# Designs tried in a protein design chat: VH-VL binders against UPF0305 protein MTH_811. Part 31

Target 1, 155 residues: UPF0305 protein MTH_811, of Methanothermobacter thermautotrophicus (o26902)
Amino acid sequence: MKGSDALIMALRNMAATLGVYDLMEVRVFLERSCRFVQERYRAIYVDAYMSMVVDSVLDLKAGFSGTPEMDDARYSLRDALKRLDEINAPTIVGLTVLYRTYVKGEPLHPPGTPFPGGFEVEKKDGVHYCPVKDKQSDNPEALCDICIARQSPLP
Below, E stands for the ipSAE of ESMFold2; O stands for the ipSAE of OpenDDE; V2 stands for 0.75 times the mean of E and O plus 0.25 times the DockQ between their complexes.

## First folded at step 18 (VH-VL; framework fv_firastotug)

Design n4 (from n1 with heavy chain S101D; at its last look DockQ between E and O 0.58; V2 from the best seeds 0.00; counts 0 for: pae E 6.9 > 2)
Fold by ESMFold2, look of step 18:
Structure n4 (fold): chain C 155 residues (1-155), chain A 123 residues (1-123), chain B 108 residues (1-108)
Amino acid sequence: as target 1 above (155 residues)
Amino acid sequence: EVQLVESGGGLVQPGGSLRLSCAASGYSFSSGYYWSWIRQAPGKGLEWLARIYHSGRTYYNPSLKSRLTISRDNSKNTLYLQLNSLRAEDTAVYYCARHPDYTYWSHGLFDYWGQGTLVTVSS
Amino acid sequence: DIQLTQSPSSLSASVGDRVTITCQASQSVSYNWLAWYQQKPGKAPKLLIYGASSRATGIPSRFSGSGSGTDFTLTISSLQPEDFATYYCQQYDYRPLTFGQGTKVEIK
């Protein structure tokens, strides 16, 4: 079984253990984390991340085909697991990060995620760009170093 | 309720050393928040000095010489700032301050401040 | 380092006055990552405004912020006795984190 098949099976097994209470806990966490998100963007912030989490869990419960190869990822799976362990990531967070990064090949900030000043993640010529990647390089709790997106050019 | 209390200030001779402490209550330094030391010379503005994360990673103001070391002791829920080779311009009130969370919206803000501790470097 | 220059360095005002303080950055501050703090004598600073224009929890509506790029403004629409203090802007876009030199608001 290929490395990507083994990862997908592990993620599917993890997803099978998750239910509505796990999703509710993520939403409560996101709402608490919005303390300094501008009020008009808080619902959009929560909805963007909740949609990413829900879609990841539902995709894995239903099965997934067309997975990109893990060898194309920017960062090794071992480094990502180490980072998730360092932050004591809950199962549902770890599942979402690994699915997005190594199965879908998508950035950790979903489309529509609000950034200060009205910026957002953009895909151009097959490359994802994140407005804040370089600005988080000194934040060890940020997962930007394992995110596939590159830094957006300055506006 | 988060409270931060600095201590260890006082009079120090030029060339001397001092260790400042910041005791936290209401939150753990290991909770995934991160903390900074900031100083304010008499009648002057605020200067960010150093930051430490719950992981132990540290960052320093590059305009400062390596005379300052930030550290922590999780068993005492306490942060430290070691001051070495002190000069007159190091006379200031030293604050510890908390950064609010991990999100990209707030990384770099200070939502809780201690009362400060005065360090005076005698002429 | 990003330098933040506030204007004026001090001002005198009466209760009820509208007060405006500016903060100019030496480089553009991306994403409006600009905050304002209030500091009363003998006390630590208190966060008033973040994201250039958002009030922190519990901050009265008479405080407002605006601006983008290099030019930012704090406005107190009707000055109250408790508002006589020194105000600092702070950018949190670039490292090191830097503060303006302060604007002292004094009673006339």
Scores: ipSAE 0.041, ipTM 0.657, lowest interface PAE 6.9, mean pLDDT 79
Fold by OpenDDE, look of step 18:
Structure n4 (fold): chain C 155 residues (1-155), chain A 123 residues (1-123), chain B 108 residues (1-108)
Amino acid sequence: as target 1 above (155 residues)
Amino acid sequence: EVQLVESGGGLVQPGGSLRLSCAASGYSFSSGYYWSWIRQAPGKGLEWLARIYHSGRTYYNPSLKSRLTISRDNSKNTLYLQLNSLRAEDTAVYYCARHPDYTYWSHGLFDYWGQGTLVTVSS
Amino acid sequence: DIQLTQSPSSLSASVGDRVTITCQASQSVSYNWLAWYQQKPGKAPKLLIYGASSRATGIPSRFSGSGSGTDFTLTISSLQPEDFATYYCQQYDYRPLTFGQGTKVEIK
């Protein structure tokens, strides 16, 4: 079995075990995690994350049959798993991160997600850009290095 | 209620070492993400010293890295700081503090602090 | 290291006064990752403001923060007796984490 096939099967199996209670828990988790986000962005972030989680779980439960977009040039799956474990990420968060990154080829924040300074996540010519990508290099616990997004050009 | 209690302070000779403890209650180190030590010389400002993640990963102020060791014992829910080769300028109140979480929005904030423990370096 | 310079270092004020403290960074602080703390004698600092302008839980509305880039401000709209303390700004954009030198608000 190809690595990509093994991943999607694993994610499907994980998703199959998740229910409404897990979604409720992740909502609580996200609200807590965003409690020190600037007030004007909290609801936006929580809702965006929650939508990503729900969509991911539903896609996997429905038997998503798309082609995984794994690229050896990106952060390795092994290292991503290690990172998720190191930060004690909830299963549903890990699932979402892996699904978006390695299967869907989407950033960990959707396009349109705002950041302080009048910036936002953007998609241009098929490439995703994040205004905080490089800055997070100073935070070794961030997941930004796993994220497919590139650093937005300097204003 | 989260409570942090520092201990181990006192009078130390130049060239000696200090080993401080921070006992946490009302919150588990294993469920918390980051913990730091910050010190404050008498009548002076605040200086961040070191941080430890629940995984054991450590980060140090570059100016003191060679002399500092931060560690934790989850079984005792206790944070430790060791500072070697003490100098007079190391005289300070040493605080342990909690970071709210590991997110990129708040990992550098301190929401809970201990009362501090005084270390005096003098011959 | 990022240096934060507060102004003034000390001030005298009366109850009811509007108090303004500034914090200037040696370089731009990204995404308003600037916090303010209050410290009373013999006590640990207490988080007041995060993200330059967001009040921490339980902080009275008379405390407000503003600014971006290199220039930040803490304002107490109407000083109360319990507000006499030393205030510190802190950046959490760069490592190592750094604090301003502090501003002591004293009774006039």
Scores: ipSAE 0.555, ipTM 0.875, lowest interface PAE 1.1, mean pLDDT 91
ESMFold2 (binder alone), look of step 18: mean pLDDT 86; pTM 0.897

Design n5 (from m5 with light chain E56A T57E; at its last look DockQ between E and O 0.71; V2 from the best seeds 0.00; counts 0 for: pae E 5.7 > 2)
Fold by OpenDDE, look of step 18:
Structure n5 (fold): chain C 155 residues (1-155), chain A 123 residues (1-123), chain B 108 residues (1-108)
Amino acid sequence: as target 1 above (155 residues)
Amino acid sequence: EVQLVESGGGLVQPGGSLRLSCAASGYSFSSGYYWSWIRQAPGKGLEWLARIYHSGRTYYNPSLKSRLTISRDNSKNTLYLQLNSLRAEDTAVYYCARHPSYYYWSHGLFDYWGQGTLVTVSS
Amino acid sequence: DIQLTQSPSSLSASVGDRVTITCRASQSVSYNWLAWYQQKPGKAPKLLIYGASSRAEGIPSRFSGSGSGTDFTLTISSLQPEDFATYYCQQYDYRPLTFGQGTKVEIK
């Protein structure tokens, strides 16, 4: 079995164990996690994250049939799993991170996600850009290094 | 309720070392992501010293890195700070503080502080 | 290191007064990662404002923060007796984390 096939099967199996209660729990988790996000962005972030989680779970439950977009040039799956474990990420968060990163090839924040200063996550010519990518270099607990997004150019 | 209690302060000779403890209650170090030490010289401002992640990774103020060690004992739910080669300018109240949990938005904030412990470096 | 300079270093005010404290950074603070703390004698600092303009939980509405880039402001709309203290700004964009030198608000 190809590594990509093994991953999608594992994610499907994980998704199969998740229910409405898990979605409720992750909502609570996200709200708590975002409690020190600037007030004007807090609800936007929670909703965006929740949407990503729900979509990921539903896609996997429905039997995703797409081709995984694993890239050896990116953060390795092994290291990503290790990182998720180290930060005690909830299963549903880990699932979402892995699904978006290694299967769908999408950033951990969707395009259009705003950041203070008039910035946002963007997709240009098939490349995703995040305004905060490089600001996480001194935070080894962040997931930004796993994220496929590149640093947005300076304005 | 989260409570932090520093201890280990006192009078120390120049050239000596200090080892401070911070006992946490109401919150486990293993479930909290970031903890720091901050000091305040008498009548002066605040200086961040070091931070430890729940994974055990550490970050130090570059100006003091060579003399500082931050560590923890999860079994005792206690944070430690060691500062070597003490100087008069190291006289300060030393605080332990918690960083709120959000991986990139609040890791630099301090939401809970101890009462502080005074270290006086004098001959 | 990022330097934060507060102005003024001290001020005298009366209950009911509007108090404004400024914090200037030596370089731009990204994403408004600027906080304000209150410290009373013999006590640890208390978080007031985060993200330049968001009040921490339990902080009265008379406290407000504003600003971006290099210039930030803490405002107390109507000073109360319990507000006489020293206030510190703090940036959390760059390492090492740094604080302003403090502004002491004293009773006139």
Scores: ipSAE 0.668, ipTM 0.901, lowest interface PAE 0.8, mean pLDDT 91
Fold by ESMFold2, look of step 18:
Structure n5 (fold): chain C 155 residues (1-155), chain A 123 residues (1-123), chain B 108 residues (1-108)
Amino acid sequence: as target 1 above (155 residues)
Amino acid sequence: EVQLVESGGGLVQPGGSLRLSCAASGYSFSSGYYWSWIRQAPGKGLEWLARIYHSGRTYYNPSLKSRLTISRDNSKNTLYLQLNSLRAEDTAVYYCARHPSYYYWSHGLFDYWGQGTLVTVSS
Amino acid sequence: DIQLTQSPSSLSASVGDRVTITCRASQSVSYNWLAWYQQKPGKAPKLLIYGASSRAEGIPSRFSGSGSGTDFTLTISSLQPEDFATYYCQQYDYRPLTFGQGTKVEIK
């Protein structure tokens, strides 16, 4: 089988083992991870990321099998797997990252995700832009280097 | 309960070298945390020196890069700072400090600091 | 490098006074990635405020932060005897990470 078919089957198998307690555990993890997010934004980010995780799991359980986007060099599966292993990503996080990136072709921050200073994740002419991508280059925990979104242009 | 304790300070002559240690307890080095050295000359402000992550990735203040080496010994749960070619201007209290983030929003904050260790570079 | 300039450099105030300290950045600090620390004599700094306006865990409500862009403010609404300290702002938008020169608050 081709790499894309193997990925979809692996993701569906992973999703089949997940239940409500796994999703509750992810919420606890996200709340801890957003501890130092500015108070005004903390609940927004936890809810947005939790929604992304839930949607990814539900899509895979429902048998989603759209065309994989495996051939873009920016989205190299080998690089993503290496990165996820380097940060010891939890299984559910890995599933969400791989599904959103390589099956849906969507950014790791949902469009409309707000950032202080009036910035947000935008979609323009079919391309996603993130205002903070370049700011994460020295952050070992950030997955921005495998994210589909590009750095927002500066004025 | 997180504790950071610096040691290895003392009197040194100009041109000399010194190795500082920071012992961590109350948690082990783990994914999502990283550590910095910061110094404060007597009666002056704070200056960030260097950072190391659990993976071994290091980052340095460009103004001091050639004279400093940050390192870690996981078996001893200890962080090190090697200071070379010391000058009078390097007289300061040296702190280790923790970046307590699993997430990019707190990248660069310091939530726990050690007690500090004084380095004096005599003339 | 971004310079952070605090004002005033020092002040004396009475218990119960409102104290205001400013921090001006040489460039706009994106996303309000600015923090405030308190340092008492002989002690390490302690995080008070992050993200310009969010109080760290366990910090009394009399401490508040505000501002954006290049101008930021730390306010102590009713000064207490234990608030005698030097206060520093710190930006974490640009590398290297930099601190303000400090503001010494003396309670008399």
Scores: ipSAE 0.166, ipTM 0.695, lowest interface PAE 5.7, mean pLDDT 79
ESMFold2 (binder alone), look of step 18: mean pLDDT 86; pTM 0.901

Design n6 (from m5 with light chain E56D; at its last look DockQ between E and O 0.57; V2 from the best seeds 0.00; counts 0 for: pae E 5.5 > 2, grease 19.9 > 18.9)
Fold by ESMFold2, look of step 18:
Structure n6 (fold): chain C 155 residues (1-155), chain A 123 residues (1-123), chain B 108 residues (1-108)
Amino acid sequence: as target 1 above (155 residues)
Amino acid sequence: EVQLVESGGGLVQPGGSLRLSCAASGYSFSSGYYWSWIRQAPGKGLEWLARIYHSGRTYYNPSLKSRLTISRDNSKNTLYLQLNSLRAEDTAVYYCARHPSYYYWSHGLFDYWGQGTLVTVSS
Amino acid sequence: DIQLTQSPSSLSASVGDRVTITCRASQSVSYNWLAWYQQKPGKAPKLLIYGASSRDTGIPSRFSGSGSGTDFTLTISSLQPEDFATYYCQQYDYRPLTFGQGTKVEIK
């Protein structure tokens, strides 16, 4: 119980340092990062990620409503922290990744996030599936290796 | 504004080696971007050669992997391509190019290209 | 490796003509991860279209792309004198990244 309390307290301390200026900077970053997302999906993607960031920060500032459980069966918290440090992740990115992975047990893209061809992040039988996870295997800046989602089956 | 300038081209003999350079301005190679070398033989299309990531990890076109090495020097903000055992078919304009891969949907596009450097391998 | 074959290899057209260039992949390109580039003589390629149908910033609306699976097209709805160039398709679904052999467009 004390290990999970230390993580939650660390996340709350990180969230306490964030203000409206930090959230505006994240939106600017997201809009730049999505420049080459196909035009009809770009706003959807930016808004979805921004909502996750805002919700994560607000949950931690207010003391989120659920009772979290640590689940690191596939990926240890130590490995995730090391990975985030290797890419020099901004505080908000680290906060969002750790909160969603180890507190909520959710993928880094919410279910229903659309991809061209009618694919989406799905939850089936308690398992999350991402249509592009394997496509990022040669992208060392992608965080797919610590995301709980599995690769979707071939179409 | 991103600018890439290739150098190190010229006339070389078969069996020789060469080292091409790509100097960057307007951003740092130590950033989270990804970089490639691409070549274009006279009257032919474009051929992707190799990619290097911010982390230093490299990937190569399998058809050329044994003869080339991509590398970088972050202190000089410069990307390199070493070609060995040169052949006539290696005659081409060599480009360095940047990937706009902040988001993995676009991983593999090329948004900035240098003007190229010509390598001619004499028979 | 995935081969991309463009048709035609070259063409001549008048200013104002509608031009269509096709790109056929040796296997299906998932998620419409196909791009088009324009290259003028002595210059580096320039990105026109990404995701099969999305124009890059600053690209004139006369350029459009379509297609899916193995068959993709680039259309220039009203050819202009500055559109003299060679056009290349490129897939970014599979590794290694591959390009079509090019289509040279000459204006009469």
Scores: ipSAE 0.143, ipTM 0.675, lowest interface PAE 5.5, mean pLDDT 79
Fold by OpenDDE, look of step 18:
Structure n6 (fold): chain C 155 residues (1-155), chain A 123 residues (1-123), chain B 108 residues (1-108)
Amino acid sequence: as target 1 above (155 residues)
Amino acid sequence: EVQLVESGGGLVQPGGSLRLSCAASGYSFSSGYYWSWIRQAPGKGLEWLARIYHSGRTYYNPSLKSRLTISRDNSKNTLYLQLNSLRAEDTAVYYCARHPSYYYWSHGLFDYWGQGTLVTVSS
Amino acid sequence: DIQLTQSPSSLSASVGDRVTITCRASQSVSYNWLAWYQQKPGKAPKLLIYGASSRDTGIPSRFSGSGSGTDFTLTISSLQPEDFATYYCQQYDYRPLTFGQGTKVEIK
């Protein structure tokens, strides 16, 4: 079995064990995590994240058959798993991060996600850009280095 | 309610070392929060010293990195700071503080502070 | 390091006065990642304002923060007796985290 296939199978198996309770836990986790985010972004982020989680779980439960987009130039799967463990990410969050990053090849925030200063995640010519990518370099608990997005150019 | 209580301050000779403790209650160091030491010289401003993450990862003010060690004991829910090769300019009230949610843009803030402990470096 | 310079270093005001404190950064602070703290004598600093919201901290509405780039302002719309204190700005865009030198608000 190819490594990519093994990953998909593992994620599918994980997804199969997840239920409504896990989703509830995610919401609580996200709300708590976002409690100090500017009010104008809180609802947007929480809802966006929840949607991503739900979509990921549903895709995997339904038997995702897409082609994984693993790139050796990116954060290794091993390191990603280690990072997720270090930050005590809930299983369902880890699953979502891995699914988006290594299977779907999508950033951890979808295009259109707003950030302070009137900026947003963008996709240009197949490349995803995040306005705060480099600003998380001093946050070793952040997942931005795992994320496929690149730093947006300065305005 | 989160409470932080610093201890270990006092009079120290130049060239000596200080080891401060911060006892936390209401929250666990392993609960996902992060902690820092900040000091304030008498009548002066605030200086950030070091930060430790729940995973044990540490970060230091570059100006003091070679002399500083931040650590924690989860079993005691206690934060520590060691500063070596003390100088007169190290005289200050030393605060331990909690960072709010480490995610997003709040990781650089301090929402809970201890009362501080005074360290006086003098011959 | 990012240097934050507050102005003025001290001011005298009366209850009911509008008070404005400025904080200038040596370089642009991204996304307005600047916070304000209040410190009373013998006490630790207290987080007052961060970002664009004071409500998240339970701080009275008379406190407001504004600014962008290198210039930021803390405003107390109507000074109350409990507001006499020293105020500090703090940036959290760059490492190391740095504070302004403080502005002491005294009773006139």
Scores: ipSAE 0.037, ipTM 0.693, lowest interface PAE 4.8, mean pLDDT 87
ESMFold2 (binder alone), look of step 18: mean pLDDT 87; pTM 0.904

## First folded at step 20 (VH-VL; framework fv_firastotug)

Design j1 (from y2 with light chain T57E; at its last look DockQ between E and O 0.65; V2 from the best seeds 0.00; counts 0 for: pae E 6.0 > 2)
Fold by OpenDDE, look of step 20:
Structure j1 (fold): chain C 155 residues (1-155), chain A 123 residues (1-123), chain B 108 residues (1-108)
Amino acid sequence: as target 1 above (155 residues)
Amino acid sequence: EVQLVESGGGLVQPGGSLRLSCAASGYSISSGYYWSWIRQAPGKGLEWLARIYHSGRTYYNPSLKSRLTISRDNSKNTLYLQLNSLRAEDTAVYYCARHPSYTYWSSGLFDYWGQGTLVTVSS
Amino acid sequence: DIQLTQSPSSLSASVGDRVTITCRASQSVSYNWLAWYQQKPGKAPKLLIYGASSREEGIPSRFSGSGSGTDFTLTISSLQPEDFATYYCQQYDYRPLTFGQGTKVEIK
């Protein structure tokens, strides 16, 4: 079995155990995590993340049959799990991060997510771009380093 | 409620060392947040000194890196700062402070501070 | 290091006055990663504003922040007796973290 297939199976098994209580926990986690996001963006972020979490769990429960988009050049799964553990992320958040990042090949912020200064996450020619990617290079506790998004080009 | 209490300040001679403690209560220093030391010379502004991450990784102000050590004891829920080769200009109130965690947006903010401890470097 | 210069360094005002403090950065501060703190004598700084314009919980509405790039402003719409203090801006875009030199708001 390919490593990607093993990951999908593990995530699927994990998703099968998740319920409404886990969704409640993730909302609490996100509200705490977004506490110091600028007020005008906070609700947008929380809602976007919740949608991603729900969609991920539903996809996995339904039996995802897509082709994984793992990139071995990116942050290792082991390190990603360690990072998630260090910030006490709920299981469902970890599942979502791993699913989007390593299986679906999607950024941790969906395209259209706004950032101060008139910027947003973009998808162009199949590549995802984030305006804050490089700003997190000296923040080892951020999840940005495992995100598939690339740094947006300078305007 | 989160509380931070600094201790270890006092009079120190030039060339000596200080070791400060920050006792945290209401939250574990090994979970959920980052922690820093900031100092303020009498009648002057604020200077960030060092930060410790969840993983135990550290970051220092480059201007003082060679003389500073930030550390923690999880069992005591206590943060420490050591500063060597003390000079008169190191005279200041030293604060410990908490950084909100989880987001890249808040990693450089200080939401909780201790009362500070005064260190006076003088002959 | 990123230098933050506040203007003025000190000012005298009366209760009820509108007070404006400026913070200029030596380089552009990305995504409004600028905070404002209030410090009273013998006390630690208190977070007032984050993200240039968002008030911390419990901070009165008379405090507001604005600006982007290199120029930021803290405004107290109507100065209250408890607002006489020193105010600091702080950037958290670059390492090391840096503060402005402070602005002391005194009673006229």
Scores: ipSAE 0.665, ipTM 0.902, lowest interface PAE 0.9, mean pLDDT 91
Fold by ESMFold2, look of step 20:
Structure j1 (fold): chain C 155 residues (1-155), chain A 123 residues (1-123), chain B 108 residues (1-108)
Amino acid sequence: as target 1 above (155 residues)
Amino acid sequence: EVQLVESGGGLVQPGGSLRLSCAASGYSISSGYYWSWIRQAPGKGLEWLARIYHSGRTYYNPSLKSRLTISRDNSKNTLYLQLNSLRAEDTAVYYCARHPSYTYWSSGLFDYWGQGTLVTVSS
Amino acid sequence: DIQLTQSPSSLSASVGDRVTITCRASQSVSYNWLAWYQQKPGKAPKLLIYGASSREEGIPSRFSGSGSGTDFTLTISSLQPEDFATYYCQQYDYRPLTFGQGTKVEIK
């Protein structure tokens, strides 16, 4: 079976064990992780990521067959798994990252996610752009190297 | 509360070497975050030197990379900075500091600092 | 490298005065990734402001930051005796990380 079919099956099995307690733990983690986000953006970031996590879990729990068009990057999947293990990502965070990246083909920050200076994640001509991708090259906790978004061109 | 205490400074002749220590308490250096060394020449501003991530990855200011080595000993909860080929311009107070490691917002901030240790390079 | 230039380099003020310090970057700090630190004589710097305008935990509300692009300010709305210190801006948008040269706030 295809690499993406095996991944979807594993993700569905993981999602079946998740509940409200797991979502509460993620929210606590996200609120701590956004400690240094400017106040006017904190709720937006936390709500955006919580919505992304909830949507991923619910979609997987509802049963999901077939895969949206996506690059079958088996070697990139191995890199993603190593990276998630290196940062000790909570299981539900790892599930969300893998689902969005390899099943949905969506960036790790949803389009419209705001950044200081009036920048945001955008989709243009079928390509996702992230304003901060290159800025994270020396941050081992950033998963920008596996994110499908490209660096936004400077204005 | 995270506390950082530097030691190992002192008087050294040009061309000499010195190893600085930074003892951490209130947090394990192996549990997360980055830790950096920053220096401040007398009456001057601050200069970032190097940092180490809890996994052991290191990053250096390119202008100083060949003369500095950052390292750590997790069992002693201690960071180190090895200074080589010292010059008069290296006279400074050397601080260790912690980076928060939450998001891209924190990849360059310093939320805890030690008290500093003075390195004097003289004739 | 991003050069940060603070103005003034030194100032004298009285308790109760409003103090404004500027930080000018040699190129745009595109994401407002700018911080302010306070350093008292013989002590390490202390983080005051991050993200150009957000106060660190425990920092009094008399400290505020503003600005964007190349021009940023730190304001102390009513100077207190414990505020006589040197203040540094720091950008964390570009590598290497760089600091301003400092602004010394002295008692008048």
Scores: ipSAE 0.111, ipTM 0.668, lowest interface PAE 6.0, mean pLDDT 80
ESMFold2 (binder alone), look of step 20: mean pLDDT 87; pTM 0.899

